# VHH binders against Rho GTPase-activating protein SYDE2 (SYDE2): the designs that were tried, part 20

Target 1, 120 residues: Rho GTPase-activating protein SYDE2 (SYDE2), of Homo sapiens (Human) (q5vt97r660to779)
Amino acid sequence: IDAFRHYSFSDQPKCSQYISGLMSVHFYGAEDLKPPRIDSKDVFCAIQVDSVNKARTALLTCRTTFLDMDHTFNIEIENAQHLKLVVFSWEPTPRKNRVCCHGTVVLPTLFRVTKTHQLA
Key: E = the ipSAE of ESMFold2; O = the ipSAE of OpenDDE; V2 = 0.75 times the mean of E and O plus 0.25 times the DockQ between their complexes.

## First folded at step 19 (VHH; framework vhh_7pa5_2)

Design i1 (from d6 with E102T; at its last look DockQ between E and O 0.03; V2 from the best seeds 0.00; counts 0 for: pae O 4.4 > 2, placed apart)
Fold by OpenDDE, look of step 19:
Structure i1 (fold): chain B 120 residues (1-120), chain A 120 residues (1-120)
Amino acid sequence: as target 1 above (120 residues)
Amino acid sequence: QVQLVESGGGMVQPGGSLRLSCAASGFTFSSYWMSWVRRAPGKGPEWVSSISSGGSETLYADSVKGRFTISRDNAKNTLYLQMNSLKPEDTALYYCAKEYVTGDIYFFDWGQGTQVTVSS
């Protein structure tokens, strides 16, 4: 289902519920990717749960507006509310990575609908 | 709690100018690189500009180079973006963003944004 919402990093959707367990997240890819710089084609995806860094991909080459990822993350969550996915451009120097795209999902709401989801 | 409050947005004609401000609180402002990121409707976030913690280094996207100027006043905990020669394609929600490192990856923390609309 289409559950991703675009929010600021500092102001996440309100949620009064929490969810715990082992969450498996599979990335098929990212559409409408907009690399901040033309000369930077290396990107990586980071997964954040309630502002806690949980996982990230290795460097991927972004050649088009679509990023083929085909990556699975198994993440333990405890009393969690928000899942944030962020694609960054990789800039080794001066090490100032840039946001290419991002999405936030409210976990309790998501899992209230069904136990499995496809997010884009 | 990190708080970033953008202001200064508005509607201007092509060729016009705006000056955005960002009031920062909840962290040691002078210790962080700061950035401006923008998001046009239906598009992903686009990096605009960055400035080093002390202000000695500035970076710009090619799309705004020569037109935009980033600056900061660490004594006032304020980030600025002077936008000149504005174009319709500059229309977007502009976010003030704190750049920070967690682990071995970089993240952004940004506010609610201020709307900039360039239209004749």
Scores: ipSAE 0.021, ipTM 0.288, lowest interface PAE 4.4, mean pLDDT 79
Fold by ESMFold2, look of step 19:
Structure i1 (fold): chain B 120 residues (1-120), chain A 120 residues (1-120)
Amino acid sequence: as target 1 above (120 residues)
Amino acid sequence: QVQLVESGGGMVQPGGSLRLSCAASGFTFSSYWMSWVRRAPGKGPEWVSSISSGGSETLYADSVKGRFTISRDNAKNTLYLQMNSLKPEDTALYYCAKEYVTGDIYFFDWGQGTQVTVSS
C-alpha cells in the first residue's frame, strides 16, 4: 500500500547548445516542501522550458513535506536550452478573480529525462 | 485587455447535462492552457479541469472524472465544458480561467462565471 520511493540523480543535464525533439520527462517526487497548515494541501507540478510552461499535473493532495509520485511528461520542444521543474501550491482563497499559486523550483534530485528523436 | 465570458449555465435536475462555453478575447488564446474553476456557496475556489494550449492534454479533478469533458476550439477562441450525470454537489458558479506563469507564481485568472444549479 505504501509507495514511497526516494531516488537521487546527482548528474544534471548541462546543455551548451539548443535541443529539439520529442521529450519524455519522468518525475518521481520532491522533498522539503512547506508543511500543510491543517491535514493536507493541494499542489501541482509543472514543466517549464526556457521559462515557458509546457505541461503540468492535475492537483494532488500532499500530506507531508515531500511528494511521492511517478509522472511522465511528454512534450515537444524546439530550440530549447533550459528545463525547470516547479511545484506550485494551490491557494483556495483568492481575493478577486484569480488564484495565485506560489512555486518552488525543484532541484534535480528525483527526475529522469529521456530524449526522443522525431523523424518526419 | 483580457476578457473571458462564460455562458450555458442554468438549473437542471440530478442526472442531467449542461454544456458551458467561454468566449475569449484580448490575448492569443491558442498559446495558453485554459481551465474551469468552480466556487460552491460558502466554499473557496475548486479546480475542475484544464486543457493544454493545443488541446492534446486534458486534466480533471477526481470528483468530475468520467462525467465532465473539457474541450477547446482555437479557431473560434472558445473553451467548452460538457457536464453529464450532474449531482447536487456540482452546484456552483463556474469560471473559465486563463493559466499563465510569471516568475515563481502560477496564475488562474477568470471571468464573471456562469451559475450551475443542480436540484430537484
Scores: ipSAE 0.473, ipTM 0.808, lowest interface PAE 1.7, mean pLDDT 76
ESMFold2 (binder alone), look of step 19: mean pLDDT 86; pTM 0.866

Design i2 (from d6 with W33Y; at its last look DockQ between E and O 0.09; V2 from the best seeds 0.00; counts 0 for: pae O 4.9 > 2, placed apart)
Fold by OpenDDE, look of step 19:
Structure i2 (fold): chain B 120 residues (1-120), chain A 120 residues (1-120)
Amino acid sequence: as target 1 above (120 residues)
Amino acid sequence: QVQLVESGGGMVQPGGSLRLSCAASGFTFSSYYMSWVRRAPGKGPEWVSSISSGGSETLYADSVKGRFTISRDNAKNTLYLQMNSLKPEDTALYYCAKEYVEGDIYFFDWGQGTQVTVSS
């Protein structure tokens, strides 16, 4: 389902509900990325819940607008509202990281429908 | 040539306070949203706070809301982060970041960071 919304990195969808539990997130990849600069193709994915970093991947190589991934994250959430998946570029020198893409999901809304979801 | 130089970090005890500063140059400071992002040991980047170009809007991660205050002085090209009631989990390298959008991609350019350590 199309549950991802594109917002500014600091913006969150409005939500008045909360959800708690153990959440398993399998990340298949990302599309429509702006690849990092030619000299640096390293990226990493971060999972954030309510702006709190919960997990991240190791450095991955991003060569195209598609990032292939096969990662499962098990994260404990408590009174959570938003799940954000963010792909960052990794540029150690200079220290300039960029958000290549991100998606935000309102968790209570998502899990209102069913306990398992596939997000595009 | 965007330059962001953070300062003000240090070691404090839990409950203590620190005030971070960021000196910006190489761009029209007053035209951009600015943010603080932090990276704790072994964790990915975490957004902390953002402030609008003119300073009229401020946003905070839930983890720091009520304790941290972001501000800016556009005349001095300086961004600030007042951190009160510091906790051990606030220990991180704190980055000052310039926010900007190109197309559908949200970018953060940030400096070398300033270390904040909260420990008894």
Scores: ipSAE 0.019, ipTM 0.344, lowest interface PAE 4.9, mean pLDDT 80
Fold by ESMFold2, look of step 19:
Structure i2 (fold): chain B 120 residues (1-120), chain A 120 residues (1-120)
Amino acid sequence: as target 1 above (120 residues)
Amino acid sequence: QVQLVESGGGMVQPGGSLRLSCAASGFTFSSYYMSWVRRAPGKGPEWVSSISSGGSETLYADSVKGRFTISRDNAKNTLYLQMNSLKPEDTALYYCAKEYVEGDIYFFDWGQGTQVTVSS
C-alpha cells in the first residue's frame, strides 16, 4: 500500500537555498480552475522553475473547476529556488498568426517530488 | 525576424501518408518547443503535436496518437510531421508553430501553413 504526502510549493524548506540535480515531479490534481472563456475547455500544465518553463503536458480536456491528471515531469535544474505549476487555457479564437494561452498558477492538491543525482 | 515555412502538403486518399516539413529561421531553433497546429474548414485552431527543444519529449493530441509522428533536426533547423493512416477528418491547413512564454501568456506563433486534403 503506497502513501502519498502533501508538499506545498509555497512553503519551501528554510534550510534549502538552491535545488540542483535531476528532478521528477508527480502531479495528481489541482482545484479552483476556471477557463477564461465560455467555449474554452482545453488546458495544459507547465512546470516552471524560477519563472522559466521547463516542461509541459499535452492538452487536456477540462470540464469542471477540477483537473485530474497523472503526470510526471522529468527535468534537470541547477540552483533552483522556486517551483511552480501553471495551467494555461487554449484559446480557440486566434489573433493574427498566433494563439495566446493565458496561465494561472495553481496549488497542486496531491503531488510527489523525487530528487536524484546522476553520475556522468 | 522569425520565419516558419511549412511544406509537404497535398491531396491524398484515405489511408495514405504525407510528410510535412517546416524550415525555421531568425531564432535559435534548438532552444524552443515546436508544434503543429491545424485549422479545419469552419473551425478554430486545433493543437496536434509538440516536441521539446532537444527532441526528447513528444506530445500528441488523442485524435492523432499512433498515426502521426513529430520529429526535429536541430542541425538543419527543420521540424517534421509524418502523417500515416490519414482520414478525411485530418483535412486542414497545417501550421508549424514556435512555442514561448512572455509573462503569464503562452504563445504558439505559426507560419503560413500547408494544405492537407484527404478525400476519395
Scores: ipSAE 0.485, ipTM 0.810, lowest interface PAE 1.5, mean pLDDT 75
ESMFold2 (binder alone), look of step 19: mean pLDDT 85; pTM 0.844

Design i3 (from d6 with L59I; at its last look DockQ between E and O 0.40; V2 from the best seeds 0.00; counts 0 for: pae E 2.04 > 2)
Fold by OpenDDE, look of step 19:
Structure i3 (fold): chain B 120 residues (1-120), chain A 120 residues (1-120)
Amino acid sequence: as target 1 above (120 residues)
Amino acid sequence: QVQLVESGGGMVQPGGSLRLSCAASGFTFSSYWMSWVRRAPGKGPEWVSSISSGGSETIYADSVKGRFTISRDNAKNTLYLQMNSLKPEDTALYYCAKEYVEGDIYFFDWGQGTQVTVSS
């Protein structure tokens, strides 16, 4: 299965369909992480559906450019089009976190393939 | 205006318990992930725990797993942190935080904090 495609963070792939139901996503890891700061080793993953936060992980230690994860998300979706996986770096000051990696998939397309995907 | 008011802090002996509360106003409380963050003397902020908007998902820092429990009452716009088996290392100013995303930044909006001191 192909990794999540890279899009601009604000860009959404074209989609003419909507999907509703319960979705289970197993996340194995993220590639090509770009931490904003060298000293920031703590990251977390957020799951967004059409720009709404649905779930996130606890803090994980980023040791390399690959984040190894073994996490399953159960997400209820309603009239949704896009699923976004975003890895953020933890920055205690100034109380914000920056994107290290992200990927977006079209939900109707997602259900035609295996539920296992890697974020690149 | 977003307002978060923490309470319940105090001084306890090692092995003791405390229950923190956070009264939220100025936003739709039930729509946001909420978290607890703490700052120990001479250290940067440390994430402690988070809870999903509906309360069905909870996550914890490794340092507090099995000892702390986060919960929320959306009808009362209140966030809680039950802290058991407290250790001197838990001494810190504890903040309630609203989690949200704007653009490509994940924000934690904190209150003024409540002091927790664990000492024999």
Scores: ipSAE 0.362, ipTM 0.725, lowest interface PAE 1.3, mean pLDDT 86
Fold by ESMFold2, look of step 19:
Structure i3 (fold): chain B 120 residues (1-120), chain A 120 residues (1-120)
Amino acid sequence: as target 1 above (120 residues)
Amino acid sequence: QVQLVESGGGMVQPGGSLRLSCAASGFTFSSYWMSWVRRAPGKGPEWVSSISSGGSETIYADSVKGRFTISRDNAKNTLYLQMNSLKPEDTALYYCAKEYVEGDIYFFDWGQGTQVTVSS
């Protein structure tokens, strides 16, 4: 089983203007990425709501420690608790039947979830 | 258990066409992004194309854009790849893949594949 490497960023992209029920996220890019292994040089970005993919990009070629992107994700949100933008590296595993891509979370949770009861 | 069965491969001359099919079972097909991944002889897995769970979004690798068309029929639990203007470099074992996220890992899990050979 191969070990995964974590990627880190020195800057975070700004969140887009929030729209209730429809959200536009403008992703400007990421920098200070750790280089992938030689056989894992492509990346893709996904928006996840409560661990479910809502949108993602095609594989993008990353040649530097900076990923320059001007991409807008348009998604609809309902009763969600957490929203993440994650950059995954295409890192082929030694397994025949699977590729496993480890991601680095780029954006924190973008919205406040209102609940009616207290949890402890 | 999850099963993905690819079919429709074969031998074809350069410039020819093939249509690949993938029969899916053992999971809720309409809830997942699906993709085609290929492996040329002696090479690692290469992402080819993906389609959203509802079929409204399609994305392609640059090497196949304009020549390949991904589609799905959620009523029949079937994924398709129409391959036109085939080139010798498209020779590979083509896999149908289920995309999903579990924890912080993005998975592309595929079946046994169908062979496509493009030669004179």
Scores: ipSAE 0.384, ipTM 0.752, lowest interface PAE 2.0, mean pLDDT 73
ESMFold2 (binder alone), look of step 19: mean pLDDT 85; pTM 0.842

Design i4 (from d6 with D104N; at its last look DockQ between E and O 0.40; V2 from the best seeds 0.00; counts 0 for: pae E 2.4 > 2)
Fold by ESMFold2, look of step 19:
Structure i4 (fold): chain B 120 residues (1-120), chain A 120 residues (1-120)
Amino acid sequence: as target 1 above (120 residues)
Amino acid sequence: QVQLVESGGGMVQPGGSLRLSCAASGFTFSSYWMSWVRRAPGKGPEWVSSISSGGSETLYADSVKGRFTISRDNAKNTLYLQMNSLKPEDTALYYCAKEYVEGNIYFFDWGQGTQVTVSS
């Protein structure tokens, strides 16, 4: 299967083909997260395919600037060129009717994509 | 105009059950992940459960797994939360939330809520 990449300012698209199929995305962790302001903070990981959210985890407790996890996403994608993982921080304010979760993009070395089943 | 109207709250003894409903309007309901968020007295918003846009994937906070069931009816633009085996700790204002991302921020936008009170 072709390697997926996440966007960065210095990245250049290498793959000219669109990718389809059932994909297994294994997530090892994340680095450079904002430190918790008290003992811990809640985060969740989301998969974006060509800038569209496809899947996410439940909220996870994070106690450092590093998230060490062993999680696998199984997603079905069609005609995709780019995949990235984003870690969002749950930053609630009790006086607002919304929660805004800021994201940190996970480096490609911290996850692996494997094609588990090719659609007919 | 996006509107989320929660209903079905009330007072229940420990061990009891309640079913919450959320009527959604002003957006394409079937295109968005939806969630329940609750706020206990003196606490910030706590994520409870989420459901994928098509309804095939559900996520639960550890504190409610096995007791709560999230569901949706995309034909009726309605989100549900079946709450069983209720505990005093479940006492909170429960909000229906729309999940979406803009840029590097993941939003949970919620309504006015419905009160659930679990007391002996």
Scores: ipSAE 0.516, ipTM 0.818, lowest interface PAE 1.4, mean pLDDT 78
Fold by OpenDDE, look of step 19:
Structure i4 (fold): chain B 120 residues (1-120), chain A 120 residues (1-120)
Amino acid sequence: as target 1 above (120 residues)
Amino acid sequence: QVQLVESGGGMVQPGGSLRLSCAASGFTFSSYWMSWVRRAPGKGPEWVSSISSGGSETLYADSVKGRFTISRDNAKNTLYLQMNSLKPEDTALYYCAKEYVEGNIYFFDWGQGTQVTVSS
């Protein structure tokens, strides 16, 4: 299973193509989680397509630097280029949930790879 | 200006039911995930439930699964929470929350809340 490449949160890989259709993504987990707060154990995963929230998980308990997940997302995409998986910490005070881990993939290349990816 | 107004709270006996409503205005309601969050006395805010923009996906905290049902009417810009089999532990101020991302931060923006008290 190939891991998502690391990019800065604001950076997106170059893409000249667009893709539309129904996509199924199976998420097995996230590595190297960086909790913003030492006391924050609750996290959730969000699926974004070109900066639009498409799906997310319920809150999960993060016990280690690895988040073990077994979740399938079925996402409808239209004229899209980038898929981003982001793990956020649950921080109700001060109501800002910050990034613990993220990965970005180019959608047109996604169908050429395995349907299973790990977030690193 | 974003406005979320919760209603429907009250006092009920254990095993009773309540239905909360949230009137939303100041944004395109049908474009956003919506959530319920609650704060019990002496505790931090706890995520309760979420629903996708179109209503096809729903998420629940383990503590309320099988008892609570989240729904929405996009034509009325209204979010609902049906609460059945209420327990004393469900006593809290319940908030309706708009979910959105700005930059690298995931926000839950909620209103003033409606009080739910479960007591014999």
Scores: ipSAE 0.706, ipTM 0.868, lowest interface PAE 0.5, mean pLDDT 88
ESMFold2 (binder alone), look of step 19: mean pLDDT 86; pTM 0.850
ESMFold2, look of step 20: ipSAE 0.347; ipTM 0.743
ESMFold2 (binder alone), look of step 20: mean pLDDT 86; pTM 0.852
OpenDDE, look of step 20: ipSAE 0.617; ipTM 0.825

Design ks (from d6 with E99S Y106S F108S; at its last look DockQ between E and O 0.05; V2 from the best seeds 0.00; counts 0 for: pae E 12.9 > 2, placed apart)
Fold by OpenDDE, look of step 19:
Structure ks (fold): chain B 120 residues (1-120), chain A 120 residues (1-120)
Amino acid sequence: as target 1 above (120 residues)
Amino acid sequence: QVQLVESGGGMVQPGGSLRLSCAASGFTFSSYWMSWVRRAPGKGPEWVSSISSGGSETLYADSVKGRFTISRDNAKNTLYLQMNSLKPEDTALYYCAKSYVEGDISFSDWGQGTQVTVSS
């Protein structure tokens, strides 16, 4: 199982290639979460492609440093380079998101070898 | 497999009431925020209401505030929407969804919907 690489939230690895098509992503979970504030235990996972939000999970209650998930997303991508998964904690007041954890993969390099991958 | 089955829809006259139900299975219901979304003919999905995992927080679209009430019974894995003072503009297919929050129409899962028709 391949893992998402840890980069700074604003940084993306260099990529000169692009991919297009329908991508299926299955989430099993997220590890090493910065726990949300005690007054806000709700989190969600967002899928971003080249800094564009493509999909997200429902808000769910975070109980541990591991977020167990079972979600599949079918995402249409066009000339894409990066896939980013971000776990946010939702703060209803003042209605803002806090990053709990994130990971990024370079799509062209990932799919260069095979069209099917398991990522963590 | 996530399953969301809506029921309780029907035809009512303006000013009438309906109570929708959503039976959820295939996931830990009590861990997720849940939402109602509706789609009128020829229009895109419209967020209606959301409720926190424990039910302590509720959100409503301005168009339904004061008329609709969202609730849940986690012991029965059921989501409810009490609709009072119904208007013709409330006519739509109503979906139960594992959703994000207010203003976001990105949902991880939703059902087949139940039809609500308000007409004299």
Scores: ipSAE 0.011, ipTM 0.313, lowest interface PAE 9.5, mean pLDDT 80
Fold by ESMFold2, look of step 19:
Structure ks (fold): chain B 120 residues (1-120), chain A 120 residues (1-120)
Amino acid sequence: as target 1 above (120 residues)
Amino acid sequence: QVQLVESGGGMVQPGGSLRLSCAASGFTFSSYWMSWVRRAPGKGPEWVSSISSGGSETLYADSVKGRFTISRDNAKNTLYLQMNSLKPEDTALYYCAKSYVEGDISFSDWGQGTQVTVSS
């Protein structure tokens, strides 16, 4: 009798999937930020699509190694597979920005639309 | 050499208004997101607002939404912050900063800032 099982990655589709459209990215927080430990740390975000900066973001306040926020990015994407969010630190006195953390999402795994495989 | 010079601060009564300016030089101003950041006496920095390179997208901290308006004039290389309905809690040294560059993430050096003091 068939029972629900763990998802198996060995059954991935044979073709690449690409996503286009207007996307709302809801960012609620991050953990394991790697800044100097202080009461607060000003940070800013870059949104990258397929490893290229394609979205503009704002400064955010980060109090610890944990970023707690409620932020929505509305971006237009074209033929995309990967979304990367990079958090950088800003210090009022130092002249250097540092990467605090980053994360990557594989976009086709988030969308379950009918797939079309187009060969060039 | 990047230079940012803030001005327009002063002493004002609660409920009053001020307009801050930031004169930018040493970089292509129209290519960068710009931000306002403030530092209250004895406190760490707090992000206030950001504006996209073309001026089409603006972001605000919750504490200033509806009271502050960020703007820019790319022909004059100048960033502005219109501050209305000022409260004693808005008392701080206000800095402008460049925040995000497509392909390159950087912040400008901190200048001396412009002091805003809101008191009866």
Scores: ipSAE 0.000, ipTM 0.114, lowest interface PAE 12.9, mean pLDDT 64
ESMFold2 (binder alone), look of step 19: mean pLDDT 83; pTM 0.840

## First folded at step 20 (VHH)

Design l1 (framework vhh_brivekimig_d4; at its last look DockQ between E and O 0.24; V2 from the best seeds 0.47)
Fold by OpenDDE, look of step 20:
Structure l1 (fold): chain B 120 residues (1-120), chain A 121 residues (1-121)
Amino acid sequence: as target 1 above (120 residues)
Amino acid sequence: EVQLVESGGGVVQPGGSLRLSCAASGFTFSSYWMSWVRQAPGKGPEWVSSISSGGSETLYDDSVKGRFTISRDNSKNTLYLQMNSLRPEDTALYYCAKEYVEGNIYVFDWSSQGTLVTVSS
């Protein structure tokens, strides 16, 4: 099992390679959610490839620090380098939703070894 | 400058239908996810529905699933919300919103005006 590395949002892992194809991403959940505010109970998950939103969930009620999910996304990627999974809080008052948790992987490196991966 | 202009609101009886429209300008409409957000009297804004840039993905709040349909026409820079089987609790000011990421923030950028939907017998 591989783990998502915690990177700065401003700093992407360096990569000189690209991959293309159809990628299936299954979300099992998110641990250690850190909502920016205590009153922020609604969250959503976004799947981004090279800073482009490819998929997103509806708003989900987060009652604990663990978000249980069971959802599969089929994503077409072209000349891609980075996959980012981000959980955002719903914050309608500022109209700006901040990160609860996130993970980033370098796609070419990940698929170099095998076509199937489990990430934590 | 980003401009979002909602229209189509009105007064309807429970069980009725309305179709909202949002005319977008000032940005490449076809490149962005779009959403509908609503705010009922005395309540905070709540998310209603979203649609991907190309329209292939649609999302709905549980409260409107099966009743509302979001769609878009990128050739017309227009977002739509078909609302069927309306309920009194759907009464709200409806806004269309542009979705985008800025740094580590996910933004739902909606207009200041909105279109009022009133469901009442």
Scores: ipSAE 0.687, ipTM 0.854, lowest interface PAE 0.6, mean pLDDT 89
Fold by ESMFold2, look of step 20:
Structure l1 (fold): chain B 120 residues (1-120), chain A 121 residues (1-121)
Amino acid sequence: as target 1 above (120 residues)
Amino acid sequence: EVQLVESGGGVVQPGGSLRLSCAASGFTFSSYWMSWVRQAPGKGPEWVSSISSGGSETLYDDSVKGRFTISRDNSKNTLYLQMNSLRPEDTALYYCAKEYVEGNIYVFDWSSQGTLVTVSS
């Protein structure tokens, strides 16, 4: 199982074989969330693989244009081509029978996912 | 044609329980995250709970955590919400919703019918 947390141990060597299809993504936060969040406090974060939602958070309160969080997503991937981490605001659109939440892409998290992807 | 049909609503006293069901058809139910959304009279839609496509991850609004339990049966294309310790503020029309992404937009999409839950003394 892939984790971004490192414990010091030498009890089990890792093989050069395929080690895991499970990915753990640790998300530190986001800044420059451009719609002002003073009027709307609720956001959520989602991981999208090839335009498909794989994981997301519950609604979170956002106080400013910055979102501080410490969250780990655990997702199973198979031959994935594209990973996105997106922050969405809960702001319903005027379309009947739909809530449409608009989001921004958080690019710094991808650097850590790229390292984990090399081990798959 | 995508169809979502909610049932199981009713009138209960505070502290009571209800179990809602949602029958799904017209799409591959097991491929989508599903949610419950509620709307009290005169208020905007409020997210209540969500469940992953395989059922392994559940999410709850803080106001219902510990009282409500979302579940699904992919063999029956059915979504459930067990509601315990009901309070008057849970009174609302409850909708079953399909979650998906559409470009840079996250969509919660539901039928217009819903099932009414009324919690009153």
Scores: ipSAE 0.396, ipTM 0.755, lowest interface PAE 1.9, mean pLDDT 72
ESMFold2 (binder alone), look of step 20: mean pLDDT 82; pTM 0.818

